Miniprotein binders against a7ua95r516to809. Designs and how they scored, part 60

Target 1, 294 residues: a7ua95r516to809
Amino acid sequence: ASLSLLSISDLVPDLQFIFFWMSNAIEILYFIQQKSPAYMQTIELMDDKAGSKESLLSATISANEEAMTILEEVIMYTFQQCVYYITKTLYVVLPGLLDCNPFGTEPSSEQCRRAAGVCVCAVCVMPEAVRRVVSVFQTTSDLLQQYQVHSEIQSQMFAYLFFFTNVSLFNQLIDKGPARGWFQRSRVLQIQASVKILLDWAKGAGHNHLAQKFFAKFCSTVTILASPPQQLSQMSWKALCAEHPSLKPVQLHRILTQYQLMAELGPLPIWQPSSEDEAYIYRTVDLLESFENH

## First folded at step 17 (miniprotein)

Design jl14
Fold by ESMFold2, last read:
Structure jl14 (fold): chain B 294 residues (1-294), chain A 86 residues (1-86)
Amino acid sequence: as target 1 above (294 residues)
Amino acid sequence: SDEAERIALDARRMIEEAQRLAEQGDHEEAIRLLLESVEIAARSGDPYLLVKVAIYAIILALQTGDEDVIRRAEEVLQRAKELLYS
């Protein structure tokens, strides 16, 4: 029997429903925030014939605080529900990025030669695994625009989706990479090409700054692994830490250990941690990233 | 004025009863009462009564699962917004 992966397309009706109600809650919250001072001013300018003005103002302040509190709770609940459904689909499709081949089996020399100076394959024909991830991001972007969700909430949504993607890819590469052969040079170059397609989508969609910020750890990892041995072996530990501040010492150490093994550069460690970092390179509790955002 | 205070009291009572009905699971009666309350809340002159009607329509739509209740909640929300943003 054929097994279907959970796709974002199957969740569009549910997401449309949640986005509609969330966007309306956001709209009302921003409206009362903008209009509350003017409304309270009209109460203060009222004729106080029955001595009721102070009571009305107090009740109005209380009503405003109650409304804002409930709206913020509704928005948080619906935002978390959207993120939950979207990240469930991302969780299913993201592992394929580490196993796909964006270069194909035997790319035609004539096709590459005819497109001299421009790699049309990287833009026009995505590997299926990459296309599935891009489809999640694109569908999310289309829904946010369709329902005119406030731009700040759209940014928060993609910040979390990129964060989730980074953590998922990084953890799988670190945890499963040795057994899966993902640290082999040819595989690293394939992964690098797949990530570039994803980053190009994010840039074209107007999320370049968010992608740069939240993909930093995974991109740093792939950049190190893709570096030529003659170039990387000449870089000190201190220089690598400075160039890749997103990586914890234990993470950088693990990446460099795998690099040295796969590049066959001998058993003696090439990169010596600084005295400050030496205490932290074996802290395996810090090796994998948490999906919780602090 | 005395008329505006009476109208506001009526709207508040309707909204509170709709909330109780929703908590009891009677979503169809809850949304019917919210729909009736929207114009009364507008006439009260208190914008926070309209906001409360809109909030409970949103909450009810998210809780219910009943397509007719959801459709009516959208109607309540749209009308409340029109009156609120006037």
Scores: ipSAE 0.801, ipTM 0.950, lowest interface PAE 0.5, mean pLDDT 86
Fold by ESMFold2, last read:
Structure jl14 (fold): chain B 294 residues (1-294), chain A 86 residues (1-86)
Amino acid sequence: as target 1 above (294 residues)
Amino acid sequence: SDEAERIALDARRMIEEAQRLAEQGDHEEAIRLLLESVEIAARSGDPYLLVKVAIYAIILALQTGDEDVIRRAEEVLQRAKELLYS
């Protein structure tokens, strides 16, 4: 298939194909896991007329192990294929979330636009950039439900998609934020509002726990940047590390540096890293996150 | 039980040949044999023969790219599941 596709809608037929076969492999794996003990018991209860019962049981155990191994490999392969295609579309649409203005007055829904005198609501004012990201998540959710994919696999897929989103947004903010002005107060508040829309979607979709867990690094970053100076300046380095355990020392240091510039604060003694952390605040190799950690 | 053992042997041979044909790229003949083997595997009384038929139908569908083979693999899978879950 073409990797130049920019919309999840263009990938739906390919995803439907993969989800169909993956869901069937999962279904069969679950079935043999549930029925294997009963089948083994029927063999164990057989009359051993020719002394062949132990040979049959051994062969049956081997067949079960082989079937489970192959099914797990098929499931892993198809899962990775789905995630690969879905994250390719996410990679294209996520950067726009950092540049959009969710406080705009223009409604994103035609129904809201038609209803003269539109009051601001989250759905009606969703920026196009946020809508594109939500569309990827919603389409994925719809496909998983359509093919009745096992709930554990659905959770694992959204865990990875939220992880990928978190890493992508964090890396873009850290890498491009100074040049793009993304650390300015008004931009941070806009970014915070856009992320809230994503978190609200995840809550409504039944994935709140996964979103809270896997958006932690980016949410911590935005929370720190959005904090009023009077509140943040009263928190020590150790306290900030304790409240934001998802942030590495080099990352927290960079965030505080950008905060100081934005808030026009000089160096604060209370933000001096611990002796242990001081060795790591300049490790630029640790600044950006890897997409391989899950 | 002698009849069931003969039926199981027949099903195994058909499934193994289908696997060899798929490895050689003859996907049309591979799926034909898998489809033929489904009912024989069910008659054997060994549920793992049906599971193997279903597994190789899934693998073949994912490998082939031939729409007719994919359609027939879906038929094999659905029939194997019906017999397996009966």
Scores: ipSAE 0.797, ipTM 0.948, lowest interface PAE 0.5, mean pLDDT 86
Fold by OpenDDE base, last read:
Structure jl14 (fold): chain B 294 residues (1-294), chain A 86 residues (1-86)
Amino acid sequence: as target 1 above (294 residues)
Amino acid sequence: SDEAERIALDARRMIEEAQRLAEQGDHEEAIRLLLESVEIAARSGDPYLLVKVAIYAIILALQTGDEDVIRRAEEVLQRAKELLYS
């Protein structure tokens, strides 16, 4: 099937398979961690028949270390497979979020499959492009809950997915935004509204802190671009750096330069980088975010 | 006890042979041997042998494309868990 036709629903069986085995590996790991001290103590309390106790204890320690190592590898492998499948679906649906008009009158044709009739749930009233992105995250959440995956692993998975989403959206906006008109104020306001719906979902799902942390760069970019020219032109480079610490100097400089062009503003001395940042604004290698920094 | 040590040695040998078979691509024979080893591992009184059986069942299920092997791996895993929690 073409990657363009891949839905999260098509990957649910594969994800269910991986989550089943991952959850069992995690369960066994925690079992060992909890029971190992008591078992070792039981060996230590055995009658010392001629050095057999020390040998048994050493063998038990070695068996514990081996089992822990192998389980961690299995958990890491299964985690990576889950992330791989989920990020493939995100890759397909995320561009639609930038092109979405959430203020359009077209009713979402796809009602919640769960409700007979007109569902007015928060997901059903979402614009289709936003709903598709939210559906990936919701399906992931539902699967993690279904298999009772430990909360730490859930948090790590959502951290990575939000990281991936932020990098993807940020890079697309910076690279393609000017050419696609995404820097136009009307389009920026549409993007801002769409991202707010996603953040509201993340808040409702209990991932507010992770979403705020990992979307900070994209949100900062959208906030700057959504700012009225009259307001933004009064903000110094230092003030903008302080309000948007997630942006590198080169990124902030690019955003302001493109904003200036779009708003037909003359040169603004107040946006001149500091002497400290002047060396960094030309580091084009740091302009786009890397997927490797996670 | 000397008997428990013998049982543990037998269980270890069975698990090692199952691993060797799995590495050779003989997943059906490997999972059958793991299933036989579960009860022997439990009789040894060594919980780490049961853990090892469960781990190899998980690995085998993830490596195999055979639905019957996967189903048997689930059976091995479930039985190993039951015995670990007993």
Scores: ipSAE 0.786, ipTM 0.941, lowest interface PAE 0.5, mean pLDDT 91
Fold by OpenDDE base, look of step 17:
Structure jl14 (fold): chain B 294 residues (1-294), chain A 86 residues (1-86)
Amino acid sequence: as target 1 above (294 residues)
Amino acid sequence: SDEAERIALDARRMIEEAQRLAEQGDHEEAIRLLLESVEIAARSGDPYLLVKVAIYAIILALQTGDEDVIRRAEEVLQRAKELLYS
């Protein structure tokens, strides 16, 4: 099937399968972590019949270590498979978020998965492009809850998904933004509104801290680009660096340069990089974010 | 007890054989042996044998494309969990 046709709904059966087995592996891991100390103590309290106790304890320790190792591998494998499927779906729907006009009267007539009829829930009133992205996250959340996956694993899952989303959106905006007109103030305001809807969803889902952390770079970029020229032209390079610490000097420089071109501003001495940052603004290798750093 | 040790040894052999069969792609025979091994493992009094059975049921389910094997793996897992929490 072409990647373009892949919806999160199509992956639900596969994800359900993986989440079921992952959840059970996690449950067993926690079981042995909780019970092993007591079991070992029970062995330690046994009457030492001719060295049998030490051998039994050693065998038990070995069995525990083996079991934990294998379970951790299974959990890691299943986690990676889930992430793989979900990120494939995100890859397809994320570009639509940048082209979305959330201020348009899109008909809210879409059926909520949770309702047999027209739903006016916050998800159903979202622009279609935003709703598609939110649907991926919501489906993931619903599945994690359905299978009672441990909260730590849920947090790790959303951390990665938000990271992936931020990298994807940031790289697309930086690379394609000038050519697509996404640096135009009107378009930036649309992007800002779309991202706000996503962040509001994440807040409502209990992932506010993770969303704020992992979307920081994209949000900083959008914030700068959304700033009126009169306001932004009064901010020094140092002030912008301090306000947007998630941006590398090369990234900030690129954003400001493209902003200047779009706003037809002459060279602004106030945006000149510091002598300390001057060497870094030319590191084009650091311009785009890597997916490997997570 | 000598009997518990014999039972544990039998359970281990069955689990190891199930593992070998699974690695060879004989998932049907592997799951059959796991099903038999659950009750034997429980009788041994060694919870790690039950854990091992559960782990291999999970692994087998993830490796197989056979729906019947998956269903039986769920049965093994459920039974192993019941016995672990008893």
Scores: ipSAE 0.787, ipTM 0.940, lowest interface PAE 0.5, mean pLDDT 91
Fold by ESMFold2, fold request of step 18:
Structure jl14 (fold): chain B 294 residues (1-294), chain A 86 residues (1-86)
Amino acid sequence: as target 1 above (294 residues)
Amino acid sequence: SDEAERIALDARRMIEEAQRLAEQGDHEEAIRLLLESVEIAARSGDPYLLVKVAIYAIILALQTGDEDVIRRAEEVLQRAKELLYS
C-alpha cells in the first residue's frame, strides 16, 4: 500500500480488497436490519417456560445492538481507508488540471483517426491532466459498482471526493496562482473548460447534484476571474457577495485583488468592502479552506 | 431446547476464544476456530451467532497480512452467508 503512487490503477488491488470486505459488512448489516423484527417476533410467540423467553429476547436485542455497532465501525474504518488512498492520488493529480490546456486536441488519437480526421471523439477533447483526474473518479465508480456497494455509501464517498477536489483546487489557485500565472485570462478560461469536463463526467455518472453542491466555491472563483473587466467593474462588492455566497469576504477580496493586478485595473471604490465586511477581509485564517468534512 | 442452548453455548465459547487468539496475534488458530464454529453456530438456531462468526472473519481478514488467513476468512464468510440467507 505505497502512498507515493501517482496512478490510481496501481492502488486497484488494495482498493479491491477493502471494497470486498466493506461491501460484505454492508450486506450483513442490511440483512440483520431487515430480518431482526421477524426473528424477535418468533421469540415473542414462543411458549414462556421459567422466564426463558424474556431472557432470550433480552439477549437477542443486545446481540443485535452489538452486531450493528461493530458492523458500522468496520464500514466506517474501511470507508476511511478507501478515501485516504483515493484522495492521496487526487492530491497528486489535481494541480495538473490548473496547468493544462483543454483546447489542445490530439488528432493522432485512435478514435479521432477512425472519424476520418473529424475530431468528434471524447478522447480528443480531454487533455492528459484532466484524464488523470477523471480516471480516479471513474476507477472509484467502477469499483463501487463491481462490489455492489450500497448507493448511499457511494453517494457519501463521491460527496467527500468532490469536496476534497474543490478544496484542493481552490487552495492551490489562491496560494500558488500568482507565481504560476494562473490568474491570466487565457489560463482562467482553460481552467474553466477543464472544470466543465469534470462536471460533465459527474453528471454522466449520476452525481450531478453532488458536483454542483461541492464545486460551488471553485466555480464562483473561476467565474469572477473569467469575467470581462467592463462587466465586472460595474458590479459592487455587495452585488458580488450576493452573486457568489460561497465565497468568504477574505476570499472575495483576494480574488478581486488578483483580478485588478492581472487586468491592470486600479483600486475601484465600488469594490470596497462594506463596513460590515471590512473587518473580515484580513482574516487570513479564513482564506484557505479546510479539508475537514462538515 | 436444552440441546440448542448447549450448541449455542459451545459456538459462543469457540467464537470468544477465536477473538482472544486474534487479539494475541494467533491469526491462524483464530480463523481455524471460526471455520469450525460456522456449522455449530448454524445448528444453534441463533442467527446472531452466525452473524458474529461472519463479523469476526471480516475483522480478521482486515487485520491480518497472511494470505492463507484471508483465504480462509473468505471461506468462513461465504459459508456463514449461505447459512444466514437460507
Scores: ipSAE 0.799, ipTM 0.951, lowest interface PAE 0.5, mean pLDDT 86

Design jl14
Fold by OpenDDE base, fold request of step 18:
Structure jl14 (fold): chain B 294 residues (1-294), chain A 86 residues (1-86)
Amino acid sequence: as target 1 above (294 residues)
Amino acid sequence: SDEAERIALDARRMIEEAQRLAEQGDHEEAIRLLLESVEIAARSGDPYLLVKVAIYAIILALQTGDEDVIRRAEEVLQRAKELLYS
């Protein structure tokens, strides 16, 4: 099957399988963590039959360490597998978010499967491209809840997924945006509105802090590009750096340069990088975000 | 007790053999031995043997493509959990 047709729904059985085993591994890990201290204390309180207590304690410590290590490996493995499947689906649906016109009256073709009949929930009224992205996150949330995965692991999962989404969207916008017309103000406003819907969903799902943190680069980029030329041309390089600290100097410089070209502003001395940043604006290796640094 | 130690040793040997078999690709025999080892591990009074059985059931389920082995691994896991929480 072409990757282009992969729905998160198609991966649900595989994800359910992985989440089942992951959740059980986590449960056992916490069981050990909670019971081990008391068990060790019980051994320590046993009557010292010559050398048997120390050997038993040592063996128990070793068994605990072994079990913890193996469980952590299993949890890490299963976590990585989940992320792998989910990010594949995100990779397919994320480009549609950049091309989405949320102001268009295109009816969402797919109603929420949760309700018999016309559902008017916030997800059902979303533009289709946004809904597809949200559906990935919602399905992930539902599965994590279904298997009662520990809140820390849930947070890590969403952190990574938001990170991945931000990197993907940011890199696509920076790399392909000029050629695709995504730097045009009208298109940027569409992107901004689409991302706002996603962020509003994340807020409603209890992930507001994570979403704000991990979408910062993309949101900053979109905010700059959405700014009127009259307003943005009055902002100094230093002011823009201060307002958008998530952007590297090379990234900000690239955005401003492309904005300048799109808006036909000519060279703006006020956007000239500081002497401190001047060496960094030429680091093209730092222009795109890496997926590996998370 | 000497008997508990003997039982624990037997359980460990069974678990180790199950691991060896799993590594060799004999998942069916591995899961059978794990299932047998659950009750022996419980009789030893060592909770870490039950934990070990559960862990290897999880690992085996993740490594195998055999649905029957997966189902039996779930049974092993469930039984190990029941005994751990008893």
Scores: ipSAE 0.785, ipTM 0.941, lowest interface PAE 0.5, mean pLDDT 91
Fold by OpenDDE base, fold request of step 18:
Structure jl14 (fold): chain B 294 residues (1-294), chain A 86 residues (1-86)
Amino acid sequence: as target 1 above (294 residues)
Amino acid sequence: SDEAERIALDARRMIEEAQRLAEQGDHEEAIRLLLESVEIAARSGDPYLLVKVAIYAIILALQTGDEDVIRRAEEVLQRAKELLYS
């Protein structure tokens, strides 16, 4: 099947399988964590017949540690598999978010499967490109809830997915943005509106803090690019650095340089990097975000 | 008790053998042995043997790709859980 046709719905069976086993592994881990102290105490309270107690306790500790270690490995493995499938789907749908015109009247082609009729839920009224992205997150949320996955693991999952999404969108915008016209104000405003819909969904889903944290770079980039030339040209390098601390100097410099070119602005001394940052603006290796640093 | 220790030893050997079989790709025989080991593990009175059986059932299910083995792994897991929570 063409990668372009891959939907999160196609991966639901595989995800269900993995989430089932992951959830059971987590449950067993939790069981051990809760029961082990009491079990060890029972051994400690046994009559010490000829050093048998110490040996039994040691063996029990070792068995507990082994079991916990293996379970953690299983949980991590299953978590990674889930992330792999979900991010594969995100990889396919995320580019559409940058090209999306959320102000267009294009009806969402796919009805929400949750309602027997025309669903007017926030997801169903979204632009199709945004809806596809949100659908990945919503499906993930639904599956995590279905299998009663521990809230910490849910938070970690969303943290990673938001991280991945931010990295993907940021890198695409920085790398391809100028060539795709995504730095044009009208396009930037479309991107900003699309991202806002995603962030509003994340807020409604209870992931506001995570979304704000992990989308900071992309949001900062979009905010700068959405700024009117008259406003942005009055902001110094230092002010922009302070307002957008998520951006590395090289990233900010690239954004401003491309903005200047797009807006046909002359040299802006006010955007001159500080002497301290001057060495960093040439670190092109730091320009794009890495997927490995999470 | 000496009997409980013997049962525990037997259960452990069965679980270890199941693991070895699984590592060799003999998933069907591995899961069969795990299923047999659940009841023996329960008789040992050692909850960690039951946990170990459950863990290996999970691992085997994730590795096998065989629907029948997966189903049996679910049975092993469910039985192990029942015995752990009893």
Scores: ipSAE 0.781, ipTM 0.939, lowest interface PAE 0.5, mean pLDDT 91
Fold by ESMFold2, look of step 17:
Structure jl14 (fold): chain B 294 residues (1-294), chain A 86 residues (1-86)
Amino acid sequence: as target 1 above (294 residues)
Amino acid sequence: SDEAERIALDARRMIEEAQRLAEQGDHEEAIRLLLESVEIAARSGDPYLLVKVAIYAIILALQTGDEDVIRRAEEVLQRAKELLYS
């Protein structure tokens, strides 16, 4: 069987296993962090009759540092394993967001309604492609809560999942968008509506600040592409850079070039890069984002 | 206090042998020895021996793949936590 058919539900037993042991490692780490100062103080206040107090204190400090180091390593590796498996699922389901129609004419929208799935938008329209992505996020959230994973670790996990989602969607849009027709206005509006459903999920789950931070590049791209031509044509390059700081010059240049082509605004460039940015608009090495940079 | 030092030494030796057995792939004997060491580590009065037992149970459970070893690692962990948090 192909990983292209893999769903998050197939991974739940493996994730439950990893979360169980990770949450216990976290619990013990925080316990020794909380109790260690008091324990060390009891040793420091001991009667030093045998002259061994400093040796015992030194050994105890070393044991504490060793325990914390090992626990932190266990937590890091279990966290990375969870993220790896969850992002493999996301990798499979995210491309569908760019091809779906959230306005309800496709069978996938009807399947979402008929399945009585979770509604995460005000209009209760959720195409199957969006439902699959939301299911990954919701299942992850449910597992983290089930195992009472510390809130800081939960935030770090969603920070990375949103980062991964942003990179995946942005890279596919930039790389495949011309050939797939994703820069056409009707398609951009569909994409914008689909990603709004994800943003609404993030707000409802208490992750609005993380979504605002880590979806910024993709959201900026869609916002520019969805802009009416008269409004966008009146904005300077400097104003666009200021409004969309998440976009590198080469990325903004590519987006505006595609926008101008699809809006049929003529061959003459409308937006004049600053002299500083002009050195960077052709750096194709900076066009796509890395999945390993977070 | 000499008895407490002897108990702590015994617990440390058991835990170190369990670690060596796990490194050699003998996961069944490693977890059996960890389970035996839990009560001894508690009697030593050194909380870091209980922490070490819990840590190695977690590591072994994550590495073994053997369902019986995993179940016993959970038992070791729960007992170590009970004694540690008391």
Scores: ipSAE 0.798, ipTM 0.948, lowest interface PAE 0.5, mean pLDDT 86
Fold by ESMFold2, fold request of step 18:
Structure jl14 (fold): chain B 294 residues (1-294), chain A 86 residues (1-86)
Amino acid sequence: as target 1 above (294 residues)
Amino acid sequence: SDEAERIALDARRMIEEAQRLAEQGDHEEAIRLLLESVEIAARSGDPYLLVKVAIYAIILALQTGDEDVIRRAEEVLQRAKELLYS
């Protein structure tokens, strides 16, 4: 596998290879899980003397457990390889989502621009940065279907891809947002529109529940930042915590601090953290999210 | 019964040797032994020997990088699946 690959389309042959062998490992695992009880029962019904049947059953149980263990390891290894290559591509394309203008003057697509003969279609109006991210998700979905990967593994893969997307976008917004001007209201509204396109893709692809679960932190952040000052200034710290349970106290505090700076608001008493939360609002170790998922 | 036990022992020895060769980097010899073992494992009557042949073919294909070894591993896997599902 090449770590220098930046486009998902360049990775398709490598992903096809891994999905082929992964799907076969899954198929065999599924087969032995379904057939093992019947096979064990056949051994129990053999016309053999005591001890011979019991010894054979014990050996067969051990062989079954060994096979399942090795197959599960192979499946996990191949899953991790796929995720590694796909997330490497996502890491490169995700920052552009925070900088793009989905409302505006960005080129729609190179193909439409090159046609010169006045090609204007709905596909041509999607920002290139959003299109690059959608392409990664769509290519992954197409490959999983092509190789008939078990639906549970497909769901786990998209759960991780959405988790990775959430962590990447949240961390970059919090870490780089002040220097990049990403907390300005016009920029936040553009980010919100771009994320909506991703959420719409996930819903249309049948992954709405996964996206709702795993994008929650970033979506909550953008929702708060996009709120009009008149509305947000009426919401207490406790109300914001209840509305946005995915945000840790240090994270909500940082978001509100950046909002205050952007909106030119002074400290608001209604945003004073609860006594319990006040101990945690400066825990820098909890500010950024971890990519670890065990 | 005794003939099936001898066949099963032969298949186990071939599969174990193929695994050892693969771990040592002898991928061409490992896949040759796996290919020879698939029919013997089927005749043993023990479906878990066929499963083991299929598993090691998958592992070898993922480890090797050699296009010819990968092609042979796919052949082993498809034959093992045919015999296993029959």
Scores: ipSAE 0.791, ipTM 0.947, lowest interface PAE 0.5, mean pLDDT 85
Fold by OpenDDE base, last read:
Structure jl14 (fold): chain B 294 residues (1-294), chain A 86 residues (1-86)
Amino acid sequence: as target 1 above (294 residues)
Amino acid sequence: SDEAERIALDARRMIEEAQRLAEQGDHEEAIRLLLESVEIAARSGDPYLLVKVAIYAIILALQTGDEDVIRRAEEVLQRAKELLYS
């Protein structure tokens, strides 16, 4: 199937399989972590018959370490597989978020599968492009919950998915935004509204802190671009850096330069980078985010 | 006890052989040996043998494309868990 047709629903069986085994590996890991100290203590309390106790204890420690190591590897492997499949689907649906008009009256074609009738839940009223993105996250959440995956692993999963989403959206916006008109005020406001819907979902799903943290760069970019020229033109470089600490100097400079072009603003001395940042604003290698820096 | 040690040794050998077979791609025989080893491992009184069986069942399920092997791995896992929590 062409990557363009891949939906999260198509991967649900594979994800269910992986999540099942992952959750069991995690369960066994926690079992070992909880029981091993008591078991070792039981060995320590045994009558020492001619050094047999020390040998048994050593063997038990070794067996514990081996089991823990292997389980961690299994968990990491399964986690990576899940992330791979989920991010693959995100990669397909995320571009649609930038082109989405959330103010359009187009009814969401897909009703919530949970309701036998017309569902008016927050997901069902979402614009289709936003709903597709949210559906990936919701499906992930539902699967993690279904298999009772430990909360820490759930948090790590969502952290990575939000990171990936932010990097993808940010890079697309910075790279293609000018050419696609995504820097136009009307389009920016659409993007801002779409992202707000996503963030509101994340908040409702209990991932507010993670979403705020990992979407910071994209949100900062959108916030700057959505700002009225009258307001933004009064903000100094230093103030913008302080308000948007997630943006590198080169990124902020690029955003402001594109904003200036779009808004037909003349050179703004107040947006001049500091002498400290001036060396960094031309580091084009740092302009786009890396997927490796997680 | 000497008997428990003998049982543990037998279980360990079975698990190791199952692992070797799995590494060779004989997943069907591997899972069969794991299934047999679960009850022996339980009789040894060593919980780490049961854990090892469960781990290898998970690994085998993830490595195999055989649905019957996967189903049997689930059975092994479930039985190992039951015995671990008993």
Scores: ipSAE 0.784, ipTM 0.941, lowest interface PAE 0.5, mean pLDDT 91

